# VH-VL binders against p93756r25to151: the designs that were tried, part 6

Target 1, 127 residues: p93756r25to151
Amino acid sequence: EIQLGSKLVVGENTLWVSNNGDFALGFFNPPGLLNRFSIGIWFNSNSIPYDQRKVVWVAGAGVVVSDNSSYFELTRNGELVLFDSLLGVPVWNSKTNRFSVSSALLRDDGNLVLLKDREEIVWQSFG

## First folded at step 23 (VH-VL)

Design J5
Fold by ESMFold2, fold request of step 26:
Structure J5 (fold): chain C 127 residues (1-127), chain A 122 residues (1-122), chain B 107 residues (1-107)
Amino acid sequence: as target 1 above (127 residues)
Amino acid sequence: QVQLQESGPGLVKPSETLSLTCTVSGGSISSYSIHWLRQPPGKGLEWIGVIYYSGSTDYNPSLKSRVTISKDTSKSQVSLKLSSVTAADTAVYYCARGPYEFLTGYKGFDYWGQGTLVTVSS
Amino acid sequence: EIVMTQSPPTLSLSPGERVTLSCRASQSVSSYLVWYQQKPGQAPRLLISGASTRATSIPARFSGSGSGTDYTLTISSLQPEDFAVYYCQQYNSWPLTFGQGTKVEIK
């Protein structure tokens, strides 16, 4: 599970992965966009090149951030926030600060979910 | 170890189509964007265009009407076609790539072919 | 299209000297700038990306600096193998564009 306060930063190439490893969430560079990154979920097989790892979800329908230490965070308030550090503003959030989120989980079906009491789904990427 | 190598005719007649192939060995091209560049003798470099890891393309606006870049992933090859050539298209042509663009984006070219001179002359 | 202007066109120097090469962009490139070295008959060699980050295996005598429109490549103590043409290239905006080069040659 992904704990409150967990953070991905452009350039660190870290990923949130599902328990069986089949899906990953992280920053990627959309084709044609110099120095801009989106958060996406893709199939994460060791035998499949990145361009063949189909992106199944993109935060905010493809909003982008700069590579200037921009980040994606599950905040202590239970929100997913995509923050552009060059602009100094969030560009997208899940709007879940009132949902009592305790953690997130990238499921083995590729669905990112926010959980209450580590059990109840209160938000999901596929919905 | 990744290597890029350009191949194709070194002499092309004016008004015809310049056609080059970039062959990538020691790695797959599926995860990389492959760029074409050229350098007229004694002059600087000009970016021609790119085929992204996704298969989509972008071209230098100065050449866009005459350029096609395509790839054959099964052969690890990327082709360049430049139509309606003139003497101004005489140059050393390079293919080049950088790191995994999906994760890192463009950060310069750390792999280049050796270059192939194409002369446009009758 | 962003025009990259390098100066001077040629520098004649001796080994051991410090050299600074200038690259100016027609508009801000926000440190999205690479430096290449090219020797006769060879493809360019990546030296610096992001204006200041050395590529793998590039010696510490090479350093890059600058911001906005004005960028500098510095070679702190010129070695015999450093005599070459140096190009800057911006990657802030499409199309990717190069400066016309500065030739560093033996005096």
Scores: ipSAE 0.702, ipTM 0.860, lowest interface PAE 0.8, mean pLDDT 90
Fold by OpenDDE, fold request of step 26:
Order: structure tokens, then C-alpha cells, then sequence
Structure J5 (fold): chain C 127 residues (1-127), chain A 122 residues (1-122), chain B 107 residues (1-107)
């Protein structure tokens, strides 16, 4: 599970990975966009080069941030926030602050879920 | 190790179409972005365009109306076509890999072909 | 497009000397700057990316620095094999653009 306050930062190349390892969530550089990054979920098979791995979900339908230490965070308030450090503003938000989110989980089917009381799905990427 | 090699006619007549092929070995063109560049004799470098691993393309606005870049994955080849050529298009043409790494993005051209001279002359 | 201007056009030096090459952009390129070395009859060779990161197998005597619009390539001690033309290139925005080059030649 992903704890409240967890953060991914552009340039650190850290990922949130499903328990079975089949899916990963992190920043990636969409083709054609110089020095811009999106948050996405993709198939995480070691037999497939990264550039050929299929992206199954992108936050905000393709919104991008700069590589200026921008970050994606599960806030203490229970929201997923994509923050552009260059602009100094959030560019995407799950708007889940009222759902009493306690944690997040990247499921083995590639679905990112926000959980209440560690078991009730209150938000999901596939929804 | 990735290797790139340009091929095509070294002489093209004015108003005709320049056609070049970049053959990529030691790697799959479906994993890399391949760029075309050119360098007139004794001059600097000009970026022509790119075809990404996804198959999408971008072109230099100065050449966009005349340039087409495509690829044949089965042959591991990337093609450049430049129409309506003039003497100003005489140059050494390069294909190069611009690692558009999934996680890190573009960071320069790390592998180049040897280049091929194309002369536009009647 | 972003115009890249290199200086000086030519630099005549002897082996062992310190080399300092300048590259200026018409607008900020936010350290998205690469340096290449090109010898006669050869394709350019990537030296530095991200303004200051040496490419694979590039000798430690090569270093890059700078920010915003002004960048520098430094060769701490010029070797015989370093005589060549050096180009800077920005990748902050499309289209990718190059400087006109600085020729480092033997004095």
C-alpha cells in the first residue's frame, strides 16, 4: 500500500509498483514533448523495453509537468496531486479530500485505487 | 551496440525529391526516436525532423512543407524525403538516435550514422 | 526558434592548454544544452548533455557548465586528439537548434 504523504518526484526515477510487479506508476516522457512528463500506469514486464510498454492510464488525460522537481503526491488530506514546480501550481487533482482516504494501492490489474479504512475503494483510475 | 547507416543517391536534380534511408542495427527502431539532420559543406548543423518510437513525427518548421519521415519496422529502416530541392539542400545528411527514453526524455544524439553527401545539381 | 551563438569562431591553442568555449542562447534553455565534438569527415560525437553531464566514455578533462542563456565547455588540458569543431545544441524547445561551432585548431 501507498501511505499518505508518499511522493514521486520527476528526475528521481522512482515508481509505485503493483504487488505482483506487473504494473508500475510513475513519471514518463510522452513522445514529442521536450522535457515534459506525465504520470501514468503501464505494463511492467521486464521482457518489454520501456519505450514499448503500453500505458494504460494517464493522470488528467495527458496533462504534463516540467522536470523542475515537479511531483506526484498522495497528500495527507487523501488526494492525488500532480504539481508543476515551474508553474508553482497543481495541474491535476483527484479531488478526493472528502472521502476519508487512508491509503492508495496499485492493484495487480493496473488499477490505482484510493482506499478508505484500507479496504473500501472510494476512487479508482479505471473508474 | 546501435549502429546507423545512411544510404541513397548522392546526386539529385533541382526540383526533384531527395530520398534517403537510414538502416538501424543493433537495436529496434521501435524502441528509439530517429532524427534526420544535415550539414552543408563547411557549415553547421541543421535539425530536419524526427520519427518517434510511437511512429509520430515532428519537423523543423523551415522544412516542414517539404519533408516526410517514415519508417519500416520490418526492415529496421527510417526514410527521409525532401521535395523540391535546390542547391541550398546540398549537404551531408545524417540520421541519429536521440534517445527519447521513456523515463528521462531526450538528452542529445548519442549515435550517428557516418553521414551521406547529397549534392543538388543539374 | 532559439538562436545559439558560439564564441570564438576559431581558437588556436597548443596541447596542454586550458580551453574555454562559450555558447549563448537567444533565450533561456534551462540547462537543456548539449555539446558535440566533430572531426573532419566524421559525424558529431556527444560530449555533454544537460549542460554538465558527460556522456559515456567522455574523458574527465571535458566539462560543461552554465545556466539560463550562457553555457561553457571546458577542456582542462587540451590533448592532440581534441582539435576539432565543437557545437552546442539546445533541446529546450522545438525546433532543435545548433550553434555555428567553434574550431579548436593547433597554434
Amino acid sequence: as target 1 above (127 residues)
Amino acid sequence: QVQLQESGPGLVKPSETLSLTCTVSGGSISSYSIHWLRQPPGKGLEWIGVIYYSGSTDYNPSLKSRVTISKDTSKSQVSLKLSSVTAADTAVYYCARGPYEFLTGYKGFDYWGQGTLVTVSS
Amino acid sequence: EIVMTQSPPTLSLSPGERVTLSCRASQSVSSYLVWYQQKPGQAPRLLISGASTRATSIPARFSGSGSGTDYTLTISSLQPEDFAVYYCQQYNSWPLTFGQGTKVEIK
Scores: ipSAE 0.383, ipTM 0.827, lowest interface PAE 1.1, mean pLDDT 93
Fold by OpenDDE, fold request of step 26:
Structure J5 (fold): chain C 127 residues (1-127), chain A 122 residues (1-122), chain B 107 residues (1-107)
Amino acid sequence: as target 1 above (127 residues)
Amino acid sequence: QVQLQESGPGLVKPSETLSLTCTVSGGSISSYSIHWLRQPPGKGLEWIGVIYYSGSTDYNPSLKSRVTISKDTSKSQVSLKLSSVTAADTAVYYCARGPYEFLTGYKGFDYWGQGTLVTVSS
Amino acid sequence: EIVMTQSPPTLSLSPGERVTLSCRASQSVSSYLVWYQQKPGQAPRLLISGASTRATSIPARFSGSGSGTDYTLTISSLQPEDFAVYYCQQYNSWPLTFGQGTKVEIK
């Protein structure tokens, strides 16, 4: 379970991983884009090199941020925010501030969900 | 360990097509981005293009109209074709691995072939 | 394209001396800079990435610094095996571009 205030930062190679380990969420560098990163979910298998791991979801359908300590955060307000530090602005937002989000969870099927009262799905990446 | 080796004709006539092959061993070309570079005698380096692990390509705009990079995964080979060559295309040609790492992006060329001299002359 | 300019073109030094090589970009490359060493008849060897991060197995005497448009490769104490041509390369923007190189030769 991902707590409010949790943050991934470009360059730190930290990941949110599903309970069974089959999926991971984090920053990745799309081919052909120098020093640009997207937030994505991919199948997490040690038998497959990172470069060959299939991305199953990308935040904002491919929005990218710079390698300037940009971050992806589950805010205290219950929103997923992709923030470009170079631009100084959020470049993607789940727009879930009114859903009383209490936490997030990367499910074992690769679906990232935002939860109300730790149970009700109010937003999901596959939706 | 990863090894790259360029091969192909060392002499090409003007207006013909330069064709080189990079054979990669000790690693899968499906896991790496392979770049082509060249270095005219006594001069600096020029980036020609890249074929990513995904199979997509990017080329130097200065050469784009004449360059084609492809790969044969089954043979672990990457090919370079440069059409309509002139004396200006005489150079040592290198293939190099430029890890376009999934998490970290490009960080330089860490493995190189020994290079192969291609001379354009009639 | 971003033009990379290195200076000096040639540097004649003796073993043990401190070496300072300069690389200037026509526009900011935001520390996305690589340094290579090339010896005669050999392919370049990666020394530094990200302007200041030594590549694997690179001796500590090699260091990189700089930001924006100006970067420096330093060899704290020149060793006999360090005589070579050094190239900088930016990877801030396509196409990748190299400096013209600085030759470090024996005095």
Scores: ipSAE 0.416, ipTM 0.822, lowest interface PAE 1.0, mean pLDDT 93
Fold by OpenDDE, fold request of step 26:
Structure J5 (fold): chain C 127 residues (1-127), chain A 122 residues (1-122), chain B 107 residues (1-107)
Amino acid sequence: as target 1 above (127 residues)
Amino acid sequence: QVQLQESGPGLVKPSETLSLTCTVSGGSISSYSIHWLRQPPGKGLEWIGVIYYSGSTDYNPSLKSRVTISKDTSKSQVSLKLSSVTAADTAVYYCARGPYEFLTGYKGFDYWGQGTLVTVSS
Amino acid sequence: EIVMTQSPPTLSLSPGERVTLSCRASQSVSSYLVWYQQKPGQAPRLLISGASTRATSIPARFSGSGSGTDYTLTISSLQPEDFAVYYCQQYNSWPLTFGQGTKVEIK
C-alpha cells in the first residue's frame, strides 16, 4: 500500500510494486525521446529484459517530463501529481482531491487504485 | 557479451542503393535500439538513424529522404538502405547499440561494430 | 541541429602530462554530453556519459566536467595508450551530433 506523501523521482529508479511482484509502476523512457520520461505500469519479471516488458498503462496518455528532478507524487490531499521540474509546473493530475483519498495500491492485476478509508476504490488506472 | 558486425558490399556505383546488414549476437535486438553511423575517411562521425527496440525509426533529417532502417528479429539483423548514393556517401559505416534503457534512457553508444568501408565509385 | 565544436584540433603532448580538451555546443545541451575515444582502424569507445559519468571499465584518469554549452574532458596523466582522437557528442535533442574531434598525439 502506498501512503500519502509518497514520491517517485526521475533518476532514482525507485518503483511501486504490486504485492505479488507481477507489476511495477515508475518512470520509464519512451522510445524516440532522448531525455524525457513517463509514468507507467508494466509487467514485472526478472526473466524479461526491461526493454521487452509490456507497458499496460501510462499516466496522461503519454505525458512526459524532464529528468531534472521531476517527480510523481501521491499528495497528502489525495491526488496523483506528475510534476515537471524543467517547466516548474504539474503536467498531470488525477483530480481526486474531492474523493477523500487515504492511500493508493498497485493491485496484483496491474490496476493502480486510489482508496477511500483504505477500502473504497474512488479512482483507478484501468477505468 | 553483445557483439555487432556490419556486412555488405564495399563498392557501390553512383545513383545505386547502398545496402548493409548489422548482425547482433549476445543479445536481442528487441531489447536494444540499434543505430547507424558513418565516418568519411579522415573526418568526424555522422548519425544516420535508429531503429528502436519497439521497431519504430528515426532518421537524421539530412538523410531522411534516402534512408531506410529495418530489422529482422528472427535473424537478429538490422538493415540499412541508402538510396541515390554519390561520392559524398563514401565512408566507414558503423552499427552501434545506443541503449534506451527502460528506466534511464539514452546514455551513449556502448557497443559498436568494427565498421565496414563503403566506397562509391564508377 | 546543435553544432558541436571541439578545440584544439590537435594537441601534442608527452606521457605523464595533463590533458584538457574542450567541447562547445551552439546551444545548451543540459549535460547530455558523451565523450568517445577512437584509435586508427577502430570504432569509437565510450568514455564519459552525462558529461561527467565514466563508462564501465574506464580508468579514473579520465574525467568530464561542464554545463550548459561548455564541456571539458580531462586526462590527469596521459598514458601511452591514450594517444587517439577524442569526440564529444550531444544527446539533448535530435539529431544526435558530434564534434569534429581533437587529436591527441605524441610530442
Scores: ipSAE 0.280, ipTM 0.782, lowest interface PAE 1.2, mean pLDDT 92
Fold by ESMFold2, look of step 23:
Structure J5 (fold): chain C 127 residues (1-127), chain A 122 residues (1-122), chain B 107 residues (1-107)
Amino acid sequence: as target 1 above (127 residues)
Amino acid sequence: QVQLQESGPGLVKPSETLSLTCTVSGGSISSYSIHWLRQPPGKGLEWIGVIYYSGSTDYNPSLKSRVTISKDTSKSQVSLKLSSVTAADTAVYYCARGPYEFLTGYKGFDYWGQGTLVTVSS
Amino acid sequence: EIVMTQSPPTLSLSPGERVTLSCRASQSVSSYLVWYQQKPGQAPRLLISGASTRATSIPARFSGSGSGTDYTLTISSLQPEDFAVYYCQQYNSWPLTFGQGTKVEIK
């Protein structure tokens, strides 16, 4: 489980991974864009053939951030926020601050979910 | 252990099409972007273009009207075609790729082919 | 298109000497800059990316610095294997462009 306050930073190459390892969420470089990154979910498992490891979801329909320690955070207020550190602004937000989010989970089916009371899904990427 | 190797005719007549193949061994091309570059004898390097891991392409504007880059993932091959060649197109041609660009973005080329000289002459 | 200009064109030096190579861009490249080493008959070898980050297995005697339009490559103590041509390359904007090279040769 992904705890409130957890974040991913461009350049650190850290990932949020499903329990069985089949899916990963992290920054990737979209084709054609020098020094720009998006947040996505992709296949990430030895049980999935290498040539089928592709991005299945992208936050904000492909919004990008700079290569300047930009980050993706599950805030302590329960929101997913994609922040561009060069511009100094958030570029995308899950808008879940009022949903009493306690944690997030990247499920083994590739669905990123935000949970209330660690059980109730109050937001999902495949919504 | 990843290796890139350029192949194709070393001599091309003016006005014809230069055609080269980059074969990648010891790895797959499906998750990597492959670039083409050239270096005229005794001179510096020029970037020709790229085919991204997605299959889309971008080309140097100076060459865009004459260049096509394509790939065959099943053969681990990337091709370069440059039409209507002149003596100015004589160069060593390289294919190259960087680290896993999907995660890191472009950070320079750490894998290069050995290069192949193409001479444009009657 | 961003034009990269290297100076000097040639340096003649002995092993053990310190080398400083200059690379200037026609507009800011925001530290999106690569240095390569190339020996005769070989493909270029990646030394530095991001203006200052050494590539894997590159010795500590190689260092890069600079910002904006002005960048340098330094070799702190020149070794026999370091005699080569050095190229800078920007990746701030398409198309990727290279300097014309600086040849470092044995005196």
Scores: ipSAE 0.665, ipTM 0.849, lowest interface PAE 0.9, mean pLDDT 90

Design J5
Fold by ESMFold2, fold request of step 26:
Structure J5 (fold): chain C 127 residues (1-127), chain A 122 residues (1-122), chain B 107 residues (1-107)
Amino acid sequence: as target 1 above (127 residues)
Amino acid sequence: QVQLQESGPGLVKPSETLSLTCTVSGGSISSYSIHWLRQPPGKGLEWIGVIYYSGSTDYNPSLKSRVTISKDTSKSQVSLKLSSVTAADTAVYYCARGPYEFLTGYKGFDYWGQGTLVTVSS
Amino acid sequence: EIVMTQSPPTLSLSPGERVTLSCRASQSVSSYLVWYQQKPGQAPRLLISGASTRATSIPARFSGSGSGTDYTLTISSLQPEDFAVYYCQQYNSWPLTFGQGTKVEIK
């Protein structure tokens, strides 16, 4: 379970992983974009063929950030925020600051959810 | 560990198509981008293009009208075709890749094939 | 396309000497720069990425520095195995482009 204040940073090689390990959320480099990164969710198994490891969700439909310590954070206000540290601006957020979010969870089905009281889904990555 | 090896004809006639294959062993190509480069004898390096882990491609604008890169993941192979060759296309051809570009992005090539000389002459 | 210009074209030096190689870009490459070493008959060997980060197993005598348009590779004390051609390559923008090389040869 992902606590308020949790953060992923470009270049740190850290991921948010589902409980059974089948899905990961992290930064990836989209094809054709030098030195630019997106946040996505993908299958996380060494045994899965490449054609089944596709990115299944991307924050902001493919918005990108620089590799200068840009980050993705579940803020203490309960928002997911993708921040470009070179430009000094957020490029995407979940707009959930009024939803009473207590935590996030990357579920074993690949759905990223924001929870109220650690149980009620108040936002989810499925579009 | 991972090894790249170029193969194909060493001699190609002018105006014909140069065709090379990069075979990757000791690892999968499904999560990696494979680049082609060339180096005329005694000269510097030129980037030809890339096929990304997604299957999409980008090419050097100087060669774009003549070059095609494709892959066959079932054979762990990436091919290069360069049409309408002239003596200026005589070079050692390399395939290369960097670390896991999906997570880190491009940071240079730390895996290279040994290179194969292709000579264009009548 | 970003043109990379290396200088000098050739250096003739003895083992133990310090080597400084210059690489200049036609526009800023924001430290997205790699250095390669190439010996005769061999594929290039990655030395430095990000202008200053040594690749795995590269000896500490190799160091990179610079910013913007101007970059330098330094070999602090030249060893016999360091006589080679050195290339810089930018990865700020497509297409990837290389300098023409600097040959470091034994005097």
Scores: ipSAE 0.718, ipTM 0.871, lowest interface PAE 0.7, mean pLDDT 90

